# VHH binders against EKC/KEOPS complex subunit cgi121 (cgi121): the designs that were tried, part 23

Target 1, 174 residues: EKC/KEOPS complex subunit cgi121 (cgi121), of Schizosaccharomyces pombe (q9p7j3)
Amino acid sequence: MILPLFPETQVHVFVYENVSNCAAIHEQLISQNPIYDYAFLDAATILYKKQVYSAIIRALEDRRDEQMKTKTIHSEVILSLSPKTEISSAFRQFSMTKKSKNIVVVKIDSKLTEEEEFERLDKLVEGNRVEFSDEELQKLIDFKVLKKNYKLDPSTLENPLASILSSIALRGYS

## First folded at step 6 (VHH)

Design jc41 (from ja10 with F109Y; framework vhh_5j56_2)
Fold by ESMFold2-Fast, scan of step 6:
Structure jc41 (fold): chain B 174 residues (1-174), chain A 128 residues (1-128)
Amino acid sequence: as target 1 above (174 residues)
Amino acid sequence: QVQLVESGGGLVQPGGSLRLSCVASGFTFSGSDYYAIGWFRQAPGKEREGLSSISSSGYGSTSYSDSVKGRFTISRDNAKNTVYLQMNSLKPEDTAVYYCAAGYRDSYYTSPGQYNYWGQGTQVTVSS
């Protein structure tokens, strides 16, 4: 994907279902192993492609403006999904956990092609790759988790996109 | 909210061992808190150096700087809400004030500026 405000930034997004080694991946992430320098998200928290792209754009804007709150651009993506600026809450809400089954993986500033990143990730992730599409994401979402993370009313759940995008865009500036 | 208190520093001879303790209050080592406890040191005239970290996650992932790998071991006691740094094969160049710090997952053995909460420090002197 090409981002209009960041045309030189290489962005790849991958989706894996039925992942069996999330505990091992989680261990590598909290030790900050450079091989795992990706944003690993729990797919239970992601409903739309636009949700992921909004967080990526916000993270890239914060990096451009020298306003990042976290150590890496990938952790900034995780923070940017949250309606709050509190790092620990964002990671609890959106990061892959030891118990995750389906994940969304984001790579920014890759020196590799999309296929080369897939070859690399297939060695790290023990699961089935699926298309990054709204259709596939809607099979993996947990609406209870989504509602809790964005504090959605039951009525908002029938059309949550605008509410989610507003939460991401307006994070921490109120 | 978070308070950290170091203890266990002192004078030790080269080749000796010492165990530092860091007692935490304001949070507990349980669940998915995404906290990391790190040990740092600072010698006079030098920049503060990261040494080791341990996560508050269930399996307690650890990391070490190259200068202390194989000599220092970080561990935790959840019942006492305490993190330890076991220091073996101490050298005169290990002489410094040792600090305990708490931060989020992204702070694991990174720059001091990434850690949100700091203890007051404990002096370690390695000398004959």
Scores: ipSAE 0.005, ipTM 0.254, lowest interface PAE 9.9, mean pLDDT 81

Design jc42 (from ja10 with T110D; framework vhh_5j56_2)
Fold by ESMFold2-Fast, scan of step 6:
Structure jc42 (fold): chain B 174 residues (1-174), chain A 128 residues (1-128)
Amino acid sequence: as target 1 above (174 residues)
Amino acid sequence: QVQLVESGGGLVQPGGSLRLSCVASGFTFSGSDYYAIGWFRQAPGKEREGLSSISSSGYGSTSYSDSVKGRFTISRDNAKNTVYLQMNSLKPEDTAVYYCAAGYRDSYFDSPGQYNYWGQGTQVTVSS
């Protein structure tokens, strides 16, 4: 994928459902195994493709401006999904847990094609690949989690996209 | 309010041993899947150095820097909400203030900026 503001940056986003080895992946992330250098998100927190793209763009802007708050671009994506600049809260809210069943995986600055990254990730993730699309994401979302993470009122929960995108774009200014 | 309190520092002769303890308040290690608990040290005029980490996950995965691997051992006691650093075969160059830190899951355990809770530090002096 090519982003208009970052045309030289390769971005790939993958979705896996029915993942059976999230506990093992979590331990590899804690052990800092470099082959797991991706942003691993809980799909229960992601409703739209635009939500993920908005967080990626914000993370790339922070890197460009030398204003990253985390050590890696992938950790910065996780932070950027949160409406507030609280690193621990962002990871609790959006990151994959050992109990996750469906995950969204982001790779930035890949030197590999999308298909080559899929082949690599298929060795790490024991689950079923699905298309990165709003239709597939809406099958995996947990609306209770979404409401809590973005502080959504019942009136905005019916059509939350604008509220979510505004929260990501204005992160750190309130 | 979340706090980390270190203890167990002191003066020891080369070749000696010390066990540092880190007690958490307002936060439980067993209840947080996103935390790595790390030990850091800082000697006068030097940058803060990561030494060892242990995850809050079920298996408690551990890591060590090359400078302490084989001499230091990290462990946790979830019932006491405490993390330990057992330090053996101490050398004069191990003299530093030792810090306990709790941080979120990230790719770099040795980066001080990524730990959101820090103890006040405990002095370890290794001299004859």
Scores: ipSAE 0.011, ipTM 0.307, lowest interface PAE 9.3, mean pLDDT 81

Design jc43 (from ja10 with T110E; framework vhh_5j56_2)
Fold by ESMFold2-Fast, scan of step 6:
Structure jc43 (fold): chain B 174 residues (1-174), chain A 128 residues (1-128)
Amino acid sequence: as target 1 above (174 residues)
Amino acid sequence: QVQLVESGGGLVQPGGSLRLSCVASGFTFSGSDYYAIGWFRQAPGKEREGLSSISSSGYGSTSYSDSVKGRFTISRDNAKNTVYLQMNSLKPEDTAVYYCAAGYRDSYFESPGQYNYWGQGTQVTVSS
């Protein structure tokens, strides 16, 4: 995938449902195993493709401007989903856990093709790959989690896209 | 409750070496899934500068600023719950108060605002 603002940056996004080995993956993430150098997100927190792309763009802007707050671009994506700038809070809100069942996986700066990354991830993730689309994401979202993470009022829950994107764009502002 | 205590500072001649120690309490470094230990310094009239960090990761996640890469080495002793900063080839420009700090394991060492717990600092002076 090509981002208009970052055309030289390779981005791949994968969605897996019914993942049975989230506890094993989580152990590898806590250990910082370099094989798992991806942003592993809980799909319960992602409603739109634009939400993920907005976080990726923000992370890439922070890297370009030498303003990254985390050690890796993938951790910066996780941070960038959060309306706040605290790393531990962002991971608690958006990163996959041992209890996750559906995940969104982001790879930036891959030296592999999308197909090659899929083959690698197929060995790491025991689940069913589905299309990265708004339709598929809407089947996996948990609206209670979304409301809590973005502090949405009942009035914004019916059309939350603009609020979510604004929160990502304005993170770090009081 | 996380606490950090630094030691090992002092006066040293240019070209000399010092080893700083940071003893952690309130958590076990090897058992901490969420803590990275960073070393920072602050010279008079300058901003606090990140130097190096080490995580609890079994894969040996360390990082260094360009100003100290090749001269300073961060390491851990899990049995003593201690993180060290070995400083070699010291220069007058290294004169500063040195701090250790604990933050979330993915906290970048150049982002001091992401570190939740700080030691009180230890003075390092490089002078003849």
Scores: ipSAE 0.266, ipTM 0.616, lowest interface PAE 4.0, mean pLDDT 85

Design jc44 (from ja10 with T110L; framework vhh_5j56_2)
Fold by ESMFold2-Fast, scan of step 6:
Structure jc44 (fold): chain B 174 residues (1-174), chain A 128 residues (1-128)
Amino acid sequence: as target 1 above (174 residues)
Amino acid sequence: QVQLVESGGGLVQPGGSLRLSCVASGFTFSGSDYYAIGWFRQAPGKEREGLSSISSSGYGSTSYSDSVKGRFTISRDNAKNTVYLQMNSLKPEDTAVYYCAAGYRDSYFLSPGQYNYWGQGTQVTVSS
């Protein structure tokens, strides 16, 4: 994927359902194994493709402006999904856990093609790959988690996209 | 009680070397929760600046600010719950109080507000 504001930046997003080895992946993430240098998100927290792209754009803006708060661009994507700039809270809210079942995986600045990243990730993730689409994401979302993470009231749950995107774009400014 | 204690500061001549040590107590670097440990410095009238960080994990990564890259080296000894900063080719502008800090595992060293535990600091003076 090519982002209009960052055309030089290569971005790949993958979705896996029914992942059986989340505990093993989580241990590698805690250890900071460089093979696992991706943003591993809990799919229960992601409703739209635009939500993921907005977080990626925000992370890239923070890198461009020398305002990153985390060590890697992938950690910055996780932070950027949160309405606040507090790292530990963002990871508790959006990062995959040992108990996750469905995940969204983001790769930025890949030195591999999308096909090569597919081959690599399929060896790391024991699950079924599905299309990165709003339709597939809506099958995996947990609306109670979404409501809590973005502090949505009952009226905004009917059309939460604008509220979510605003929260991502304006984090740290309000 | 979580505590970080710095040592190894002092007076050195320009071009000299110092090794700072940071000993953590009240928690261990190994375990399910692990830390980013960073070195920061602050000269009078200036903001605290990040210099370098290291992860306590077995695959631990290091980061350096441009002002110290190539001159300073960060390392860890998890068995001793200690992080070191080896400072070479010291310059008068390196004169500052040096702080050790611990934060969440993915905290960037340029983000002092993300570090929750701080040492009391150790003075480094580079002068002839």
Scores: ipSAE 0.334, ipTM 0.679, lowest interface PAE 3.1, mean pLDDT 87

Design jc45 (from ja10 with S111E; framework vhh_5j56_2)
Fold by ESMFold2-Fast, scan of step 6:
Structure jc45 (fold): chain B 174 residues (1-174), chain A 128 residues (1-128)
Amino acid sequence: as target 1 above (174 residues)
Amino acid sequence: QVQLVESGGGLVQPGGSLRLSCVASGFTFSGSDYYAIGWFRQAPGKEREGLSSISSSGYGSTSYSDSVKGRFTISRDNAKNTVYLQMNSLKPEDTAVYYCAAGYRDSYFTEPGQYNYWGQGTQVTVSS
């Protein structure tokens, strides 16, 4: 994928259902194994494709402007999903855990094609690939988690897209 | 609770060397949200400056500010739960209180606000 504001940046997003090895993946992430240099998100926290793209765009803007708060662009994506600019909180809210079952995986600046990244990730992730689409994401979301992460009230919960995107775009700038 | 204790500061002449130690307790350098250990310094009347960071486990990665790159080296001893800062070719401008801090694994060393736990600091004075 090519983003209009960042046409030279390759972006790949993958969704996996029924992942059986999240504990093993989490151990590799703790070890900072460079093979696992991706943003591994808990799908329970992601409702829309636009939510993920907004976080990616914000992370790329922060990199362009030399305002990254994390060491890697993938960690910056995770931070950018959060309405606040606290790294540990953002990871607790959005990152995959040992108990996760469904995950969203983001790769930025890959030298590989999307097909080659699929092949690589299929060796790391023991689960079923599904389409990165709003329809598939809406099967995996946990609305309790979404409400808590974005502090949504009942009036916004039925149509939260604008509120979520605003939270991502205005992160840290109250 | 997470605690960090710095040691190894002191008075040294220009061109000298010191090794600072940071002992962590309350977490290990594996299986923790607090993977990154950073070294920071603050001179009187100045803002806190990030110097270096190291990943607390596994494959380990290091980074350095331009002001200390080539002179300072960060390293870890996971068995002792300790991070070191080897400081060589010290200059009067390096005079400051040096702090060890623990933050989430991907915290930049230039972002002191992203580090959740801080030591009390150790004074380094470089004078002739």
Scores: ipSAE 0.189, ipTM 0.554, lowest interface PAE 4.5, mean pLDDT 85

Design jc46 (from ja10 with S111T; framework vhh_5j56_2)
Fold by ESMFold2-Fast, scan of step 6:
Structure jc46 (fold): chain B 174 residues (1-174), chain A 128 residues (1-128)
Amino acid sequence: as target 1 above (174 residues)
Amino acid sequence: QVQLVESGGGLVQPGGSLRLSCVASGFTFSGSDYYAIGWFRQAPGKEREGLSSISSSGYGSTSYSDSVKGRFTISRDNAKNTVYLQMNSLKPEDTAVYYCAAGYRDSYFTTPGQYNYWGQGTQVTVSS
């Protein structure tokens, strides 16, 4: 997918289910190993493709405007998923953990093709690749986690897209 | 509990050098959770300005504000739980209280609000 406001920016999004090495990946992420310079998200927190793309767009806007709050564009994507602008909360809410089983991986500014990134990630992630689609994401979401992260009431859970996108766009501004 | 203590401030003439130290207690840089460590300063009547940041991780990266690039260098010694700021070619405009702060990993020096733990500050005065 191309982003209309950032057509020059290469964006790749990958989904893995039944990942067995999340603890090992998590250790590499907290140590900031540059080989793992991706946004590793817990799939339990992602319901829609648009949710991920909205966070990517927000992160790219912050980079363009020299308003990034984190050191890397990938960390900024994780922050941008959160309705709050607190880095520790965003990582706790959306980043993969040692206990994660399904993950969404975002790469921005790759010099590799999507196929080459798949080959690279398949060596780092011990799991099954699935299509980045609303259908596949809906199989992996945890609605209790989604509700807590975006402070959704039970009635909003029936059709949460607009609420989630508004939360990402505003990020706690009111 | 996390505590940070700065030292190394003082009076220095323009063009001189100082090395500030920030010693952490209540946590270790080599622990299971990593921190962003930043240096900030505040002159009288001015807002707090971010100068530099470093990660406590083994792959730690450094960043600098434009006002100090080329003159200041941040470094760490994880075995001593210490972060340093080497300040060279000091100018009168560098006169300020200098603060060390710790925040969640990947916190940037431009966002003092993302740093949860702060030292008490050390005064740097650049004057002839």
Scores: ipSAE 0.424, ipTM 0.722, lowest interface PAE 2.7, mean pLDDT 87

Design jc47 (from ja10 with Q114E; framework vhh_5j56_2)
Fold by ESMFold2-Fast, scan of step 6:
Structure jc47 (fold): chain B 174 residues (1-174), chain A 128 residues (1-128)
Amino acid sequence: as target 1 above (174 residues)
Amino acid sequence: QVQLVESGGGLVQPGGSLRLSCVASGFTFSGSDYYAIGWFRQAPGKEREGLSSISSSGYGSTSYSDSVKGRFTISRDNAKNTVYLQMNSLKPEDTAVYYCAAGYRDSYFTSPGEYNYWGQGTQVTVSS
């Protein structure tokens, strides 16, 4: 995809369900294997496509303005999902864990097409690809996790989109 | 893959100082946001106790247990891929095997079960 404010930046987002090798992927992330240079998110934390895009846009803005708080653009995406600027909390809240079962994977600055990245990721991820769509994400979300991460009350759980997007946009000011 | 090696232990008199080193291989501090290094100790017959942690991210956020805060200092040298524990004002009660460990960056020293990789340990003895 092409973002209007970042037309030269290639962005791809992938969703996998029933992933059996999250522990192995996590080890590769700790080991800094460059083949795994993606943002690996726990799908239990993602409800909307716009939630992911808002975090990507925020991360790209921080990179443009030389205000990244993390070492990679992919880590900055993970941080940008959090309503707070606490890096450790953001990773705890949104990053894939060894026990994750469904994941959302973000690639920024890809030298490959979306189809080529899918072929590469299918070799790394032992799971089933699904469409990056609100419908598919809503099958994978954990509403207790979402509520805790964004501090949602019962009334906002019925339509949380605006609250989530506001939290991402106002990160560090709440 | 990931390995940690401790060094710098030994015998020291009460009130003395030691600096422990933890050399990491299989990853680099300058490139990763995904790990923390913790220092732990275990005395004979006791549970493994967390002392301090430092993250690989940004400025290397640090944390300390109350038992060592003000006496011990954790630091990192990214060029040497090494984490240090500077131990001052040592007491006989500090006698233990000291371990460094690597875990996910939200792994605090209070949660040894969250650390994935452990060094072999280095003996520190505080005695006259």
Scores: ipSAE 0.012, ipTM 0.362, lowest interface PAE 8.3, mean pLDDT 84

Design jc48 (from ja10 with Q114H; framework vhh_5j56_2)
Fold by ESMFold2-Fast, scan of step 6:
Structure jc48 (fold): chain B 174 residues (1-174), chain A 128 residues (1-128)
Amino acid sequence: as target 1 above (174 residues)
Amino acid sequence: QVQLVESGGGLVQPGGSLRLSCVASGFTFSGSDYYAIGWFRQAPGKEREGLSSISSSGYGSTSYSDSVKGRFTISRDNAKNTVYLQMNSLKPEDTAVYYCAAGYRDSYFTSPGHYNYWGQGTQVTVSS
């Protein structure tokens, strides 16, 4: 994908369902193995493609403005999904865990083609790749998790897109 | 309980060198709980500035602010549970209290508010 404000930035997003090795992946993520330099998100927290893209745009804006709070652009994506600015809370809310079943994986500034990243990730992730689409994401979301993470009231839960995007854009001020 | 103790500060002439040490207790670099260890400084009348960070994980990458890149080097000794800041080519504007801090594993040196544990600081004075 090409982002209008960041046309030179390569972005790849992959979705895996029925992942059986999340505990092994999580161990590599917490030890910061550079082979796993991706944003590994729990698909239970992601409802829309626009949600992921909004977090990516926010992370890229923070990098451009020299305001990153985390060590990597991928960690900044995870932070940017959260309506709060506290790093550990954002990771607890959105990052995959040992118990995750379905994951969304984001790669920014890849030195590899999308096909090469897919081949690499297929060796790391023991699961089934599905299309990055709103239809597929809606099969994997947990609405109780979404409601809790974004502090959604009952009136917004039926159509939460604008509220989620606003929370990402106004992180720390809402 | 995580604690950090700094040492190695002092008076040095412009162009000189100092090595700061930060001894950590309450966790180990070989454990499964990982931390970001950062070096920060604060000059009189200014806010706390981040300088460098290193991960306590076995893959621990290093990062530096533009003001010190090429002059300062962060390193660690896992056996001694110690993080070092080697400071070369010191300038009068490097005069400050230097702090070691530990925070969440992905915390960057630009985010002092995300570091939970702080040492008491060690004074570095660069003058002739």
Scores: ipSAE 0.326, ipTM 0.661, lowest interface PAE 3.4, mean pLDDT 86

Design jc49 (from ja10 with Q114L; framework vhh_5j56_2)
Fold by ESMFold2-Fast, scan of step 6:
Structure jc49 (fold): chain B 174 residues (1-174), chain A 128 residues (1-128)
Amino acid sequence: as target 1 above (174 residues)
Amino acid sequence: QVQLVESGGGLVQPGGSLRLSCVASGFTFSGSDYYAIGWFRQAPGKEREGLSSISSSGYGSTSYSDSVKGRFTISRDNAKNTVYLQMNSLKPEDTAVYYCAAGYRDSYFTSPGLYNYWGQGTQVTVSS
């Protein structure tokens, strides 16, 4: 995958539905197991491919500008999805939990090919892979969660893309 | 509530060693959730600088600022709910009040504003 502002950066995004081992994955993430060095997102919070790309771009901009607030680029992606600069709030809002059922997994600067990452993730995630597409994401979204996370008005909820992207781009600029 | 108490500071000669302790209460290191525990210092007339961090549980990843890398070592004792900073080859320039702080998941020590809980500090003086 090619990003307009960072064409040399390797990015892989994977979507899994009906994941049965989220509690086990969550324990590995909290314990900081290096095998799980990915951004594990709750698919209930992601409506568009552009939402994920915007967070990745923001995280890469913060890394380029030496303004990262978290230790890893993957944690920075999770923070960047949030309209606020509060790390604990961002993780509560967007990171997968032990109760998650569908997840979006982001890998940046992989040492592996996309196929090799698929092989590795399929050993860690007990679920069904689906295409990373707006169509598939819209089957997994929870609109109540989306509205709460981005503080969307009812009028905006019918076409929320611009508001979500603006919130990500302007995160923390009061 | 989360509280942190530092100890182990004192007077030491250049080239000497000290071990600082940070005892945490209000959470346990054996739990599945983890905190970033960081060591910071502030010398007279200078800004507070981050030195090192460690995760409170799990795999215990560590990081160090360039000014102390190779001389200072951070470690934890989960049974005692304690984080240590072993300071070797101390220099007069290391004279400062040393603080222990706790931040949520993956807070980096270069961002002191993101640490929610702070100890009161312990004085380290390196002098002949």
Scores: ipSAE 0.103, ipTM 0.517, lowest interface PAE 5.2, mean pLDDT 85

Design jc5 (from ja10 with S30G G31S; framework vhh_5j56_2)
Fold by ESMFold2-Fast, scan of step 6:
Order: C-alpha cells, then structure tokens, then sequence
Structure jc5 (fold): chain B 174 residues (1-174), chain A 128 residues (1-128)
C-alpha cells in the first residue's frame, strides 16, 4: 500500500492467527537475522488499522527528519506505537514474544510486491493468514493489555480510538 | 550488572591514529542477552554526539555518523568481550572525551538517552 504523505514508500501489513512457531521467530529476531527484518507485533496490542498506520507514519516522519531513535524503520514502528520514549518499554509492550499466538507483521521499503512478501512470510510464520481489517483485529485484541499500554480509564476504554491515536502522535510530549 | 571500561585515549598529532577499546562485563557477546554498544564523544561546551554503534551479538550490524564515516571503524571481539573504535585521519575537531555505552538491543547512536550503561570516558586530544 501507498501512504499519501509518503508515496515513494511501500508498506505491507499482514495478520496471522494461531501461530505455532512464535518461539522460533523470536529467536531469529533476537539474533538479528536480516531475513526477519519486519516489525513483528503481538496482535493482543492492536485494535485498529489506524493504530498501525499512525505508528508507521510517525516512524516515517522520524526517518525523514533524521530523528530515529532505533536502528531500523521496523524497530521505529514498534517504538512509535508506545506512548513512552523508551525502546525497551515499547518492545515489552508491543513486540511479539515466545508466548504470542497472533501477530501483526509490518514491512516497509519492500523490494517485493505484497504477494511476494506473503509467499516469503508464509515460509517464516506457521499460522493462518487473515485480512488486515478492524473486524479481524477486534477478534485478537486483549483489552487488558490495551488498557495498560495506553493507560486508559473506564470512560476512555468505551471509545479508545482518539486516545490511542493521540498517544502515538504525541509520543513523549505533554 | 553491566559495566564498561575504556582505554586507548591520549594525545596525537593531526593525521594520526588511535584505537579505543571498551571491555564489557555483566553480559556475554554472542549470547541471546545482547545490547547495542555505541561510541559517543563530548567536547567542552558541546552536547554529547553519537558516532557509531554495533550489536554485541547476532549479525553485528554497524552504523556511523556522517562526521566520522570513512575515518572511524567499529568492531567487536566476542572472545575478549570487547568493542573497538579505530580512529584514522584524526583532526583537531575530533578532540573530545570519548565514551562507550550499552543500551537496549536496537538503540541507535543518535539517542544517548536510550543508553543505560556508560563507561568512564577517555580523553582524546588532537593538537598541532
């Protein structure tokens, strides 16, 4: 997909449910295997497509402005999901773990088409691919995790979209 | 706990070379508990500037600031748990205290605030 503010940047987002090899994927991420250069997110933390897009846009803005805090654009996406500025906190909150079951995978600056990336990822991820849609994400979210990550109170939790997007856009700012 | 000990600083004439060493303890290079290791410098009256970074484990990707790219080389020796900064073609403007630091695995050298563990610093003076 093409973002209007970043028309030269190719973005692909994939969702997998019932992933059985998260421990193996996590080991590859820890070893920094370049084949796994994607943002691997725990789907328990993602409620909306706009949440992911907002983090991608923030990461691309930071790269454009030469203000990235992490080594890769994909790590910057993970950081950008967090209302905190600490890299370790953001990874703890949003990155997949060995115990994850459903994941959201983001690829930026792909040399491949979306279909070719699907073929590549299907070899790496042992799970069922589902549509990247609000409806599918709603099935995978953990509201306890969402509440903790964005510090949502009961009134905000009833309509969290604006609060989540504001947290991403204003990350680290009062 | 993570500790970093630096050595190799000193006085050198313009055009000279120095190799800084940073010995790490509290974790093992090449293990799954890895860190980003960065080199930073600070001249009097200036902010701390990031120069280069390398991962302590895995594929060991390296990065450099434009001010030192082509002149400085970062490397690691896993057997010695040591990171090196080879500095060539030194200029008077390279005069600064040089720091080795460790941060969470994907920390970039442009973000000193993301590095939790710092060495003591070693003075590099380039004078004519």
Amino acid sequence: as target 1 above (174 residues)
Amino acid sequence: QVQLVESGGGLVQPGGSLRLSCVASGFTFGSSDYYAIGWFRQAPGKEREGLSSISSSGYGSTSYSDSVKGRFTISRDNAKNTVYLQMNSLKPEDTAVYYCAAGYRDSYFTSPGQYNYWGQGTQVTVSS
Scores: ipSAE 0.317, ipTM 0.660, lowest interface PAE 3.5, mean pLDDT 87

Design jc50 (from ja10 with G113A; framework vhh_5j56_2)
Fold by ESMFold2-Fast, scan of step 6:
Structure jc50 (fold): chain B 174 residues (1-174), chain A 128 residues (1-128)
Amino acid sequence: as target 1 above (174 residues)
Amino acid sequence: QVQLVESGGGLVQPGGSLRLSCVASGFTFSGSDYYAIGWFRQAPGKEREGLSSISSSGYGSTSYSDSVKGRFTISRDNAKNTVYLQMNSLKPEDTAVYYCAAGYRDSYFTSPAQYNYWGQGTQVTVSS
């Protein structure tokens, strides 16, 4: 994927369903194993491609402006999904857990092609890859989780895109 | 209950060295504990400045601010549940109260607000 504001930045996004080894992946993430330097998100929290892209753009803006609050660009993506500026809160809300079944994986600054990253991830993730599309994401979302994470009222929940994107763009400024 | 206690501060001459210790209780540095430990300092009339951070678990990445890179070294001893800051080539402008803080594992030293648990601080004075 090519981002208009960051055309030199290589971005890959992968979606996996029915992942059986989330506990093992989670252990590697906690230990900060550099092989796992990706943003591993729980797919229950992601409804739209634009939600992920908005968080990526915000993280890249913070890196450009020397305003990152986390150690890595991938952690900054996770933080940027949250309407709050607290790292621990953002990870509790959006990061995959030992009990996750479906995940979204983001890689920034890859020197590999999408297919080469897939081959690498295939060795780390025991699950079925699906297309990164709004249709596939909408099969994996948990609307109760989405409502809680973005504090959506009942009227907004029927068409939440604008509210979600506003929350990501304003992040901690409301 | 997470608690941090700093020690090792004192008076030192320019060019001298000090080693600060930060003893943690309420969590351990081994296993799946979720903490980053940072060293910060604050001089009178100045904002709190981040100096260095280290992960409490796993592969243990270290980071340093430009003002101390090459002079200060952060390390951990998991058996003693202690993080150290070795300070070499000390300058008068290093005079400050030094704080140890614990935050979530990916908290960076540039973000004091992301650290939830703070020690009481230890005074370092560099003068001739």
Scores: ipSAE 0.385, ipTM 0.692, lowest interface PAE 2.9, mean pLDDT 87

